# VH-VL binders against q0atu2: the designs that were tried, part 34

Target 1, 119 residues: q0atu2
Amino acid sequence: MLDKKARIRTSREYRNVFEKGKRLSGRFLIIYYVENALDNNRFGFITNKKIGMAVIRNRIKRQLRAIVREYQGQVKNKHDIVLVARAGIGKSSFEGMEKDYIAIMKKAGLFARNANKID
Key: E = the ipSAE of ESMFold2; O = the ipSAE of OpenDDE; V2 = 0.75 times the mean of E and O plus 0.25 times the DockQ between their complexes.

## First folded at step 19 (VH-VL; framework fv_dusigitumab)

Design w6 (at its last look DockQ between E and O 0.06; V2 from the best seeds 0.00; counts 0 for: pae E 11.7 > 2, placed apart)
Fold by OpenDDE, look of step 19:
Order: sequence, then structure tokens, then C-alpha cells
Structure w6 (fold): chain C 119 residues (1-119), chain A 122 residues (1-122), chain B 111 residues (1-111)
Amino acid sequence: as target 1 above (119 residues)
Amino acid sequence: QVQLVQSGAEVKKPGASVKVSCKASGYTFTDYYIHWVRQATGQGLEWMGWIDPYDSYTGYAQKFQGRVTMTRNTSISTAYMELSSLRSEDTAVYYCARDEYYLDSGYYMDVWGQGTTVTVSS
Amino acid sequence: QSVLTQPPSVSAAPGQKVTISCSGSSSNIGNNYVSWYQQLPGTAPKLLIYDNNKRPSGIPDRFSGSKSGTSATLGITGLQTGDEADYYCGTWDDSLSAGYVFGGGTKLTVL
């Protein structure tokens, strides 16, 4: 499970990531990432109404959290990372989201080249 | 005090329909989903579906699609579950339960109705 | 038959600790928060644990929840006679038949 300390929680923290971080776009996800001064990574999740009904947005967040949790051990430390769900994600499979996440994270240099599922 | 109060026990013949009501109080009715869950005697809990009272958006378990209809009346903070083409296997206690709208938590039912016994017998 | 698998029964003496397991798959427990419900005899279910390990107000800290991979566990310490009940795990399933799913339930007997 993603601990509280591994979460971006405040508007200020989100703002910092958006203003100072780098941006990469995938098929279903946009990530903003920036180094932090901590010993751990923090993750934020953003969904908007374009994705669909609240129940869909809620589902997507849960799926993204699951993906992040699954691969958190392979992510380079000391980063704040915000995942922004793109509109098409609502119709994507979990595997599709996962693949997109891995691709983006590798492109960002946050994953090892051969990063795989931890399970 | 937050509570869900359901309608009384029902006895129905096979092939008939039953409509159970669930009146909410103590909170804003349209801020929570309403789940419907049933439990046959001596059996486990079975999810039937849910409704968003805000816009009547519904989701039904595949098992009950075509036979179940969930509705709401916001003016009286009441949710309804109608099950048609009743069978003996539908004999169970039927529960309504609420689930809050927010994105940072899982789905769960924090307040339950007292249950409505529906008996289907010839 | 249930999507989530629980042991049908567990038992222990007062004061002891018991654990109830709940096993699922990647589409349900693997992807979603798990909740636990207590159902005392002749009563409606009551929320015991939500979001894997959070306790609603009024639930004593004797009750705990955890999740790992596709499995969840309910822990009860300091077992009391009043804890004798049926316990159900539940979570959302993201499969094609998306919806909430329950475990088969576990009957806890206090010896």
C-alpha cells in the first residue's frame, strides 16, 4: 500500500511539481516529476471530468495507485511524481495503463531499463 | 444521526415483483451512492448493484441485469430496489447501504439499513 | 462461488488472537481497497475496516486490517465473546462485470 509519506497531499506540493518539474506525455498518462529533498518518493494523482463519471474517475485513481504501488520499489528515489490521467484512460485496460506507465517512467529515466513487475 | 430505514417484510409469489424502499436521513442524500446487497438465509452477502442518487446513474451485477431496477426520489431521500420475475432463490434479506463520493478512498458501505426480508413462495 | 475466498470458520478462546484471510485476484484486491464487515447474529452487517486498514469511529483497535498483493487479512486481538459473528471481506472488482464483490464469509466462534 502507498503510505501517507509517499503521497503528495497539499496544493503547494502539487504546484511545486507542476512549476519546477519535467513533463512527459504517454497515451493515457501525463507525468510531472521533480527531485525532492526527501529520502522517499511521493506520488500524486489527478483526474478530471473529461475522463467520465465520478465512479470512473474513482476507479482510474484506484488502478493508478495499484500500478504505482506495484512498481514503487523500482523507481529512483527522491522524486515527486504527479500522474495526470488523460481522457482516453477511462476506456483503457489496466494492462494498457500499466504499459503506458512503465513506458513513460522509463523514458523519464525513473525506472531501470529492464523494470518488470515485482509480483 | 445517519440512518437508512427500509420498508417492511414482503411475501411474494413466484413470477411477481417486489419493490423495497430505503429512506435516508441525517445526511445529504445525493452525496452518497446507495448499494443494494442481499443475503439468503444462512448464506453470504451478495452485491446486487448501486445507484447514484444525484443523477440516477446505476450499475447492476450481471446476475441481476434485466431483473433489477434501482431508482430514487430525492425529494424524500428514498432509494428503491425493484426485483422482478421472482424465484424461490430470491428469498433473502435485502439491505441498502451508502457509499461516499470521493476519489482518495475505496468503495465501502459505512451505513446499512436494517434489512428487508423478502420471501418468495408458492 | 464467491469471488473472494475466506475460510468458512475460525475459532479461538477469549483473549486470544485470530486472523481471517481473504484472497482474490489482481482485478479486485490487487487493484482496490479492501473493506471488512462484521455481522452479528440476526443483525445487519457493520463496517469494521475500510481502505485496507482504517477503522471507522467506534471500532476498537483490537480490530486491524492489512493487504498484500491479492490477499487481505483481518486481525482480532483480545477476542471477546461479543466478537462471535460472521465476517466478510469486500472490495471493488474492475473486471468486465465491474462491481462490488464479497468474500464467502467467515464464522468466528469464541470458545
Scores: ipSAE 0.013, ipTM 0.649, lowest interface PAE 8.6, mean pLDDT 89
Fold by ESMFold2, look of step 19:
Structure w6 (fold): chain C 119 residues (1-119), chain A 122 residues (1-122), chain B 111 residues (1-111)
Amino acid sequence: as target 1 above (119 residues)
Amino acid sequence: QVQLVQSGAEVKKPGASVKVSCKASGYTFTDYYIHWVRQATGQGLEWMGWIDPYDSYTGYAQKFQGRVTMTRNTSISTAYMELSSLRSEDTAVYYCARDEYYLDSGYYMDVWGQGTTVTVSS
Amino acid sequence: QSVLTQPPSVSAAPGQKVTISCSGSSSNIGNNYVSWYQQLPGTAPKLLIYDNNKRPSGIPDRFSGSKSGTSATLGITGLQTGDEADYYCGTWDDSLSAGYVFGGGTKLTVL
């Protein structure tokens, strides 16, 4: 499960990732990531109001949480990671979001070699 | 108007189970978490767990793990809490409460059901 | 016993001001938003304050909230006899296998 302690919660925590972290862009997503001082990963999610109404933005957040939860066992530990939905994400499929996440996390080097790999 | 309407009072024997319903109206049911909170007479509020009706994700307080099950039926906008192996100390009022999760906000329970009294008596 | 510590009772005269404290730790109040709930006798709780210091629509500004470090405070001014109730703080706690926690409650008496 994507537990409450695996979530970035405050504006200060988000600002730290944006100001000090690395950024990589995919088709539907941008990720920001920075090493943290914890023994766990934390994930944050940002949806822009240009994506759509609140119901659409909430659905996108839930879909992204499900994707992150599916792959969290493969993620290199001790990172704060913020997923920013690009404006066009509302026209993507769940599978499109998933493929984009996998590609961008692989390019960031955030999938650990010692995790259970299917590839 | 936003409402949560719970099922009626229950009287149960020790060892039985109880299932309380919570019907939502006036908002999009799958966009908001549902918490369950109980309160024994003269006691404080005790969080039991929550469910995300969108995908049935649940989280249970450690005290209730193994005895509580939270479910929902999105077709009728209804959440359920089932508590098994009832004991006399489970006698309480059980509340459901709504919460919207969004970025840079805490969890808070903005709309509460009226409560369901469950009495466990031999 | 409560993860969040509140005084068990407070009292003040009509028209006066009262504050109710809520003490926690870094795993709850320190890193998470605090909410406050009012429970009038025989009724369900009602949200008074969310996200530390914000009021829902319909809550008058004589109810206020603040947070400093690992402590939160509910302030009530212009006390009325109708304010006699139990008051609970609540927040998320990261250290209890992640879950929501309430304070033990504070009974407010208006004398």
Scores: ipSAE 0.011, ipTM 0.577, lowest interface PAE 11.7, mean pLDDT 86
ESMFold2 (binder alone), look of step 19: mean pLDDT 93; pTM 0.952

## First folded at step 20 (VH-VL; framework fv_dusigitumab)

Design g1 (at its last look DockQ between E and O 0.09; V2 from the best seeds 0.00; counts 0 for: pae E 14.0 > 2, placed apart)
Fold by ESMFold2, look of step 20:
Structure g1 (fold): chain C 119 residues (1-119), chain A 122 residues (1-122), chain B 111 residues (1-111)
Amino acid sequence: as target 1 above (119 residues)
Amino acid sequence: QVQLVQSGAEVKKPGASVKVSCKASGYTFTDYYINWVRQATGQGLEWMGWIDPYDSYTGYAQKFQGRVTMTRNTSISTAYMELSSLRSEDTAVYYCARDFYELDSGYYMDVWGQGTTVTVSS
Amino acid sequence: QSVLTQPPSVSAAPGQKVTISCSGSSSNIGNNYVSWYQQLPGTAPKLLIYDNNKRPSGIPDRFSGSKSGTSATLGITGLQTGDEADYYCGTWDDSLSAGYVFGGGTKLTVL
């Protein structure tokens, strides 16, 4: 559901974030993030087979995209951000993923002023 | 200074419940997770779960799912852990510990409560 | 039955160096930062090392930590009688049973 401009698309773009970006680990997610030279944010998502069967991985990917969409208007611009699902995420609820995302994004300083008041 | 102060020792019969409190001071209570860890006499540390006092989000170790409930009261900066259906194997010291998380850091427990001894027996 | 394996005990004379190992897997030590905790007799654990090799304020630099692959090591140089304690490694485990895990603990005796 994210606009195509807001997606990390190529292996080069992913590599740039992993090689140059900062890493921050939460309970269910790891984020890698780096400033970009664009006027917008871009998001990437990584789920692997360690998480579980394909139906579980697809559910997680859809849920993470929905979470990112819900809060994207409050994210500081000009960042490439890759969300890596940790192995334990398969036993999490949507609300657990959402909470972890909010906590990580606040700790990374990626939410705008008053981000801790996001409902 | 940052402190976690726990409730006093408890003696319980098998089948009962126990609720241990953990009062925080010297920092913003809702900014840090609270973990609960137990230790049977002469044994190692066993993680039970955590709570985020900000919104009451909890995560429990699988071993304790269905028996443990972690709650908090933000107006008095206090976290609680309740363990039900007690048995002799639950005899242990129960600790609360603050979970610190900074950019480019792992999760670690930087401040610990003094521990609460729970004895389950006759 | 600790997820992280530590030797049950180590000992050395005052002034010597000791190391305490902590062995895990890719889902815990391999992917996550390691912390070490000191538990003096009759007391709560205290954070000794975080993020593999960093010391909180007040911890002397004779305590050190390192990590290689799926193993972590706590080093103590200039051993003192006051270092007699139990030492635990700890880290997050990424597996589907996700949670924090501790090593079984190592009793350090200063002889």
Scores: ipSAE 0.005, ipTM 0.583, lowest interface PAE 14.0, mean pLDDT 85
Fold by OpenDDE, look of step 20:
Structure g1 (fold): chain C 119 residues (1-119), chain A 122 residues (1-122), chain B 111 residues (1-111)
Amino acid sequence: as target 1 above (119 residues)
Amino acid sequence: QVQLVQSGAEVKKPGASVKVSCKASGYTFTDYYINWVRQATGQGLEWMGWIDPYDSYTGYAQKFQGRVTMTRNTSISTAYMELSSLRSEDTAVYYCARDFYELDSGYYMDVWGQGTTVTVSS
Amino acid sequence: QSVLTQPPSVSAAPGQKVTISCSGSSSNIGNNYVSWYQQLPGTAPKLLIYDNNKRPSGIPDRFSGSKSGTSATLGITGLQTGDEADYYCGTWDDSLSAGYVFGGGTKLTVL
């Protein structure tokens, strides 16, 4: 699992990212990101109920956490990043989510240009 | 400033279809869902469904499933709601409204169009 | 017939306080944030309260919202003639036919 110190957990922390951060949209994800005063990145996850039942939303959260964890070392440091899942993500594959994540993170300049899946 | 501007009034015969447009401005169109809500004369608000303008993913109220189609044209930041097999009871003012969300369970409509009157009569 | 239940009408004199109730169930108000909308005569609805008790910019603090259990309440203090309107509560419903639901609306008359 993603380390607790690498997670956005409070409503205040989420609001800070939403209010002060930049936003970029992908097919399955909208990301909000802002620099923090820490030495590590923190990630938040929003899975609204338009995606489906709690079981589906929880599955999506687990998958997104797995993706974030896999590419954590390629993300620029000192950022708070919130991933908001779009409604259609419930019908997407894991690979589709991963591709969208990579694409949007690159567009945001949070990944190196040559960032790719770690084999 | 953020606003939604809808198409003009429509008069239709029973059995026909109507397509109402909703043009968004002042924000990134594909970042927010669009809701459709109608209101019969002297009646309350009735939620019809939502669309994600990015990929056209939709969720319809069960009452309108099979009869309503929500679409969008991202190049002109416009959402559409088409209702087919019109009946007299479909006579109402139809609204588009921007959906706002922050957390998993926070949903509300913060910007509304001016409404489109649809009259169904023989 | 509405999923959320509101009184059909309320009335009070200028300067007084009124409350409008909104009753639901565990699948809607119980599990989700409530919003309130004001609809002046002949106009489109306007967001009045969101997330149970938050006011959008431009909404005076005379308007307040609260939620407890499966019920929500809109409060209006210092009632003004311009407050005469229809008020609707709304929230998400987690039922099998998941979607947004409105109350039946309450007509507020300023005497």
Scores: ipSAE 0.760, ipTM 0.918, lowest interface PAE 0.6, mean pLDDT 93
ESMFold2 (binder alone), look of step 20: mean pLDDT 93; pTM 0.956

Design g2 (at its last read DockQ between E and O 0.67; V2 from the best seeds 0.00; counts 0 for: pae E 2.5 > 2)
Fold by ESMFold2, last read:
Structure g2 (fold): chain C 119 residues (1-119), chain A 122 residues (1-122), chain B 111 residues (1-111)
Amino acid sequence: as target 1 above (119 residues)
Amino acid sequence: QVQLVQSGAEVKKPGASVKVSCKASGYTFTDYYINWVRQATGQGLEWMGWIDPYDSYTGYAQKFQGRVTMTRNTSISTAYMELSSLRSEDTAVYYCARDLYYLDSGYYMDVWGQGTTVTVSS
Amino acid sequence: QSVLTQPPSVSAAPGQKVTISCSGSSSNIGNNHVSWYQQLPGTAPKLLIYDNNKRPSGIPDRFSGSKSGTSATLGITGLQTGDEADYYCGTWDDSLSAGYVFGGGTKLTVL
């Protein structure tokens, strides 16, 4: 779904975002982000086992990837961005996750100019 | 410094309830899960459950479902554990401990409170 | 009984090495990283090892951890009298009653 170049892959890459990055919290998500040395963005996803069994966590991860793909063209470049799902995310809908993502990304200043035109 | 400070010792009669507090300092309270763990005299550690202080979502160990309630007050960075219908075997030291939101394969409690002794006697 | 099995006690002389085992199943140690906690007499537990073999800041390198299959091991070298404590392994258990589980604990005596 997301291009291989746009994915955070290694534990070291994830740890860099968590330890060096900024963090903003929403209803269902916590988004960590840090500038990278590339010309593109990379995205990572964390679904903690407190959420539930693997089938539920995999569904949520797929939904989050779809949301990120939909809006990736509006995200400012040169960032590593990790979406961390809260334990209670299973009570949300796809639309609820999507609204939460948009709200957090706007607050973080990660959407490019004209971000209010995305809806 | 990161710290969890718990309320003082309690003595209760069987059938009563107890509510233990856990005040966080030195970090953003709503960025970490809070776990509760107890230890009866001469016994091992027994996990009771967790709370997400941001939205109050909880997960309880099956043994305590129906008797335990975990809550928090974010304005004073404090988590609470209430155990009802107390029995003598609930006599134990009760600990709060935090863990991280972004753990996905390794789960650990990195900071612990000092413990609260609860004695249930007739 | 404890979901994770540890020997109830272990002992060794100052300066020597000791190991403490922790045996579980595929639903816990097999699928999840292991942590170790030290509980000195009269105190709260303290994290010693996380992610099977990593040490938090301030923990000396004479403490080590490893994992193989459904078993984990804590190693302590250069034993000191201050190492007398109870030691617990812990991990997440993926079973239907999912949650965190501890071993039964191992009392270390330095003699």
Scores: ipSAE 0.515, ipTM 0.860, lowest interface PAE 2.5, mean pLDDT 90
Fold by OpenDDE, last read:
Structure g2 (fold): chain C 119 residues (1-119), chain A 122 residues (1-122), chain B 111 residues (1-111)
Amino acid sequence: as target 1 above (119 residues)
Amino acid sequence: QVQLVQSGAEVKKPGASVKVSCKASGYTFTDYYINWVRQATGQGLEWMGWIDPYDSYTGYAQKFQGRVTMTRNTSISTAYMELSSLRSEDTAVYYCARDLYYLDSGYYMDVWGQGTTVTVSS
Amino acid sequence: QSVLTQPPSVSAAPGQKVTISCSGSSSNIGNNHVSWYQQLPGTAPKLLIYDNNKRPSGIPDRFSGSKSGTSATLGITGLQTGDEADYYCGTWDDSLSAGYVFGGGTKLTVL
């Protein structure tokens, strides 16, 4: 799991990202992102009830955290990023989620210029 | 600036189908789900279902399962709701509405279409 | 018949305060945020309150929302004749038939 410092945890923090951040939509994910005043990135995850039962939502959340952790070191610093899972993600493969994440993050310009494993 | 504009009134016979359109403007169509809600004359609001315009994933109310079909055309930012096997009790005003959310447990509809009157009569 | 229960009607004089209750269960109001909608005669519903107590832009602060347990309340102070309308509460329901649910609606009459 992501370190506590790398996680968005409070409703206020989420609200700040939603209100002040930019939004970009992918097939399985919608990301909201905004610069923060910290020296690290923070990630938030929303797996809403349209996805399905709690067991499914929790699985998706774990998978998204794993993906974010894998590419965390390649993301531009000083950003709060919230991943909102779309309803169809419950039927997607892990690989499909990963590809969508990479694509949407790349489109948002959130990967560092020297980032690897994003092709 | 965000608007949902629906198609005109429909008159149908029992057993027929009706397809209502909902054109979105003022925002990125594929960023938000669309809900469909109907209201019989003098009655309350009844939720029918939602569609994700990005991939056409849907969730229907159990009452309408097998009889309702929600679709979209992203090129013209338009959502569609088709109801088949129409009955007199399907006579109502049908609304499309943009779906918003708050974290994991909050859904609401912030922009509504003007409504489409569907009359089912012999 | 509606999943959420509202009083069918309420009334008050201009300038007074009214409250509209919305009663549900643990699977809906108990676990999810409540929204309120105003429907003026012959018009489409309009979002009035979301996330229990938040107002969209353009909604005056004389409209308020609250939630406690499995019930929600809409408050209207400084009642105006233009407030005469139907009001609906709504929320998500986590039951086996998951989906959005509405209250039966409350007709507000300004005396």
Scores: ipSAE 0.822, ipTM 0.938, lowest interface PAE 0.5, mean pLDDT 94
ESMFold2, look of step 20: ipSAE 0.457; ipTM 0.845
ESMFold2 (binder alone), look of step 20: mean pLDDT 91; pTM 0.944
OpenDDE, look of step 20: ipSAE 0.768; ipTM 0.921
ESMFold2, fold request of step 23: ipSAE 0.360, 0.377, 0.470; ipTM 0.822, 0.823, 0.841
ESMFold2 (binder alone), fold request of step 23: mean pLDDT 91, 91, 91; pTM 0.939, 0.938, 0.942
OpenDDE, fold request of step 23: ipSAE 0.759, 0.803, 0.777; ipTM 0.920, 0.931, 0.923
ESMFold2, last read: ipSAE 0.476, 0.444; ipTM 0.851, 0.841
ESMFold2 (binder alone), last read: mean pLDDT 91, 91, 91; pTM 0.941, 0.941, 0.939
OpenDDE, last read: ipSAE 0.790, 0.820; ipTM 0.928, 0.937

Design g3 (at its last look DockQ between E and O 0.61; V2 from the best seeds 0.00; counts 0 for: pae E 4.1 > 2)
Fold by OpenDDE, look of step 20:
Structure g3 (fold): chain C 119 residues (1-119), chain A 121 residues (1-121), chain B 111 residues (1-111)
Amino acid sequence: as target 1 above (119 residues)
Amino acid sequence: QVQLVQSGAEVKKPGASVKVSCKASGYTFTDYYINWVRQATGQGLEWMGWIDPYDSYTGYAQKFQGRVTMTRNTSISTAYMELSSLRSEDTAVYYCARDFYYDSGYYMDVWGQGTTVTVSS
Amino acid sequence: QSVLTQPPSVSAAPGQKVTISCSGSSSNIGNNYVSWYQQLPGTAPKLLIYDNNKRPSGIPDRFSGSKSGTSATLGITGLQTGDEADYYCGTWDDSLSAGYVFGGGTKLTVL
């Protein structure tokens, strides 16, 4: 699990990212990202209600956290990043989600171009 | 400028089907959901459903399930709403609208000009 | 029958303040942000307020929104003749038949 300091946790923190950050859309994910004044990155997760039941949303959230945790060392420093799940993510494989995450993060310039799966 | 332009007015007989188009411009079509909303003459707004233009995932209002089909053609940035088994009560102006969402904020920030559909024998 | 309840009409003189209420339940307004739409006669709806109290670009600060519990309110100060229109509240509903829901609409007449 992500460390507490690596999490966006308050409504105010989320709102700041949405209002001041940049937006990029992928197949399964929309990311909002903005520079922060901290020494670490923070991640937020929004599993949209269009995805389905709470059980599904919670599963997706856990999967996204796992993906983010795996690649957190490759992310450009000092950013707040919110991942918003699109409706189709509920039917996506974990690998599909991971691929989309990598692609959109690279597009955002938050990953190095040579960023690859660690395992 | 971001805009949605809909197809022209339709006149249909009861039992027929109607397909309304909604062409998006000024933004990446696949980045936002499209909603469909109708309004009978002198009545309020009625939400029909949404579509994700990327993979064509949809969510329909229960009232229209089995009778409405939302689709898209990404090559021309166009969404479609088809309503079958038309009834006189389906006479209304039909709108497409761009969906903006993130957390618990859901709203429609861009609307088409509307398409009048008249169902009469 | 709309899921959200609005007064059918309100009226006031130019320069005055009007409020339009929107009442719902815990599954809609209680759990989700409210948006408001203005519909001028013969035109498509236009987004007026989103996220309970935020104005899109181009919307004057005469328009305001608030939410408390399962109810929302649209406020219009300095009423102008051009404000005569139908106003609709809307929000997401988390019920078993999840989807967007609108209020019945309120006709605002400027006297």
Scores: ipSAE 0.721, ipTM 0.916, lowest interface PAE 0.7, mean pLDDT 93
Fold by ESMFold2, look of step 20:
Structure g3 (fold): chain C 119 residues (1-119), chain A 121 residues (1-121), chain B 111 residues (1-111)
Amino acid sequence: as target 1 above (119 residues)
Amino acid sequence: QVQLVQSGAEVKKPGASVKVSCKASGYTFTDYYINWVRQATGQGLEWMGWIDPYDSYTGYAQKFQGRVTMTRNTSISTAYMELSSLRSEDTAVYYCARDFYYDSGYYMDVWGQGTTVTVSS
Amino acid sequence: QSVLTQPPSVSAAPGQKVTISCSGSSSNIGNNYVSWYQQLPGTAPKLLIYDNNKRPSGIPDRFSGSKSGTSATLGITGLQTGDEADYYCGTWDDSLSAGYVFGGGTKLTVL
């Protein structure tokens, strides 16, 4: 579970990431990210109604939060990062989402280069 | 500058199919959904479905399930809508429209100019 | 008949105010953000209001939106002849036939 300080909370904070941030697409996810003025990273999660009913969307959000929490210590600091689930994400396994997250975070240059045992 | 440009008008006979194209420019094509919406003369807007251009995942309105196919070609940033078994009541202007992946809102911010499809014997 | 109910027409003189209603249910307007689209004669629809009450860049503040319960309202003040158009509300519907729905449309006549 992400700490309160590590969450993007307000509409304005989300808008800032969407308007000023970079976008990078993966198999199941799109990330939007921008450098912030804080000492920490913040994460936001968007699950669209196209994904399915609330039970499915809630499962996806929980899985994405778990993935982010697993790797948050490896993420370069001072970034606001929004994970947007594609409509087809319900077809993915947890492991598929995790692999996708790792790949797009690497491609975005958001993982620290000195982190041990990451791709 | 974000733009959607559609193919030209079509005249078809009943029973035929039509395929309308929608070319995107000014943004990353695979980062937004494309919707298709039609409007018969003097009538309201009727949503037909959406496609995710990244992986071709689709959601079709129930009314069109089995008759509509939405596809894309990412190398030329183009979405397509094909409607089969045409009838006279399919005579309409067909629009493509872009929407966001954002969960908190569902709105179509950029629309194509429309493609008139006339189905007549 | 559309899932979202709008009056078929409204009218007022230049300079006046009108409101356009959009009535739905808990599965659409109640649970989802509402958008409004303007369609000038002979043109494609244009996004006018999103997320219930927000305006895209270039839309003047004469246009406003609101939502209460299962209904939404578009307000237009300082009417101009160029506002003469069809107006549609739209939103996602969560019901068993899930998908995007539009209201039936409202024709605005300015004088």
Scores: ipSAE 0.321, ipTM 0.801, lowest interface PAE 4.1, mean pLDDT 89
ESMFold2 (binder alone), look of step 20: mean pLDDT 92; pTM 0.945

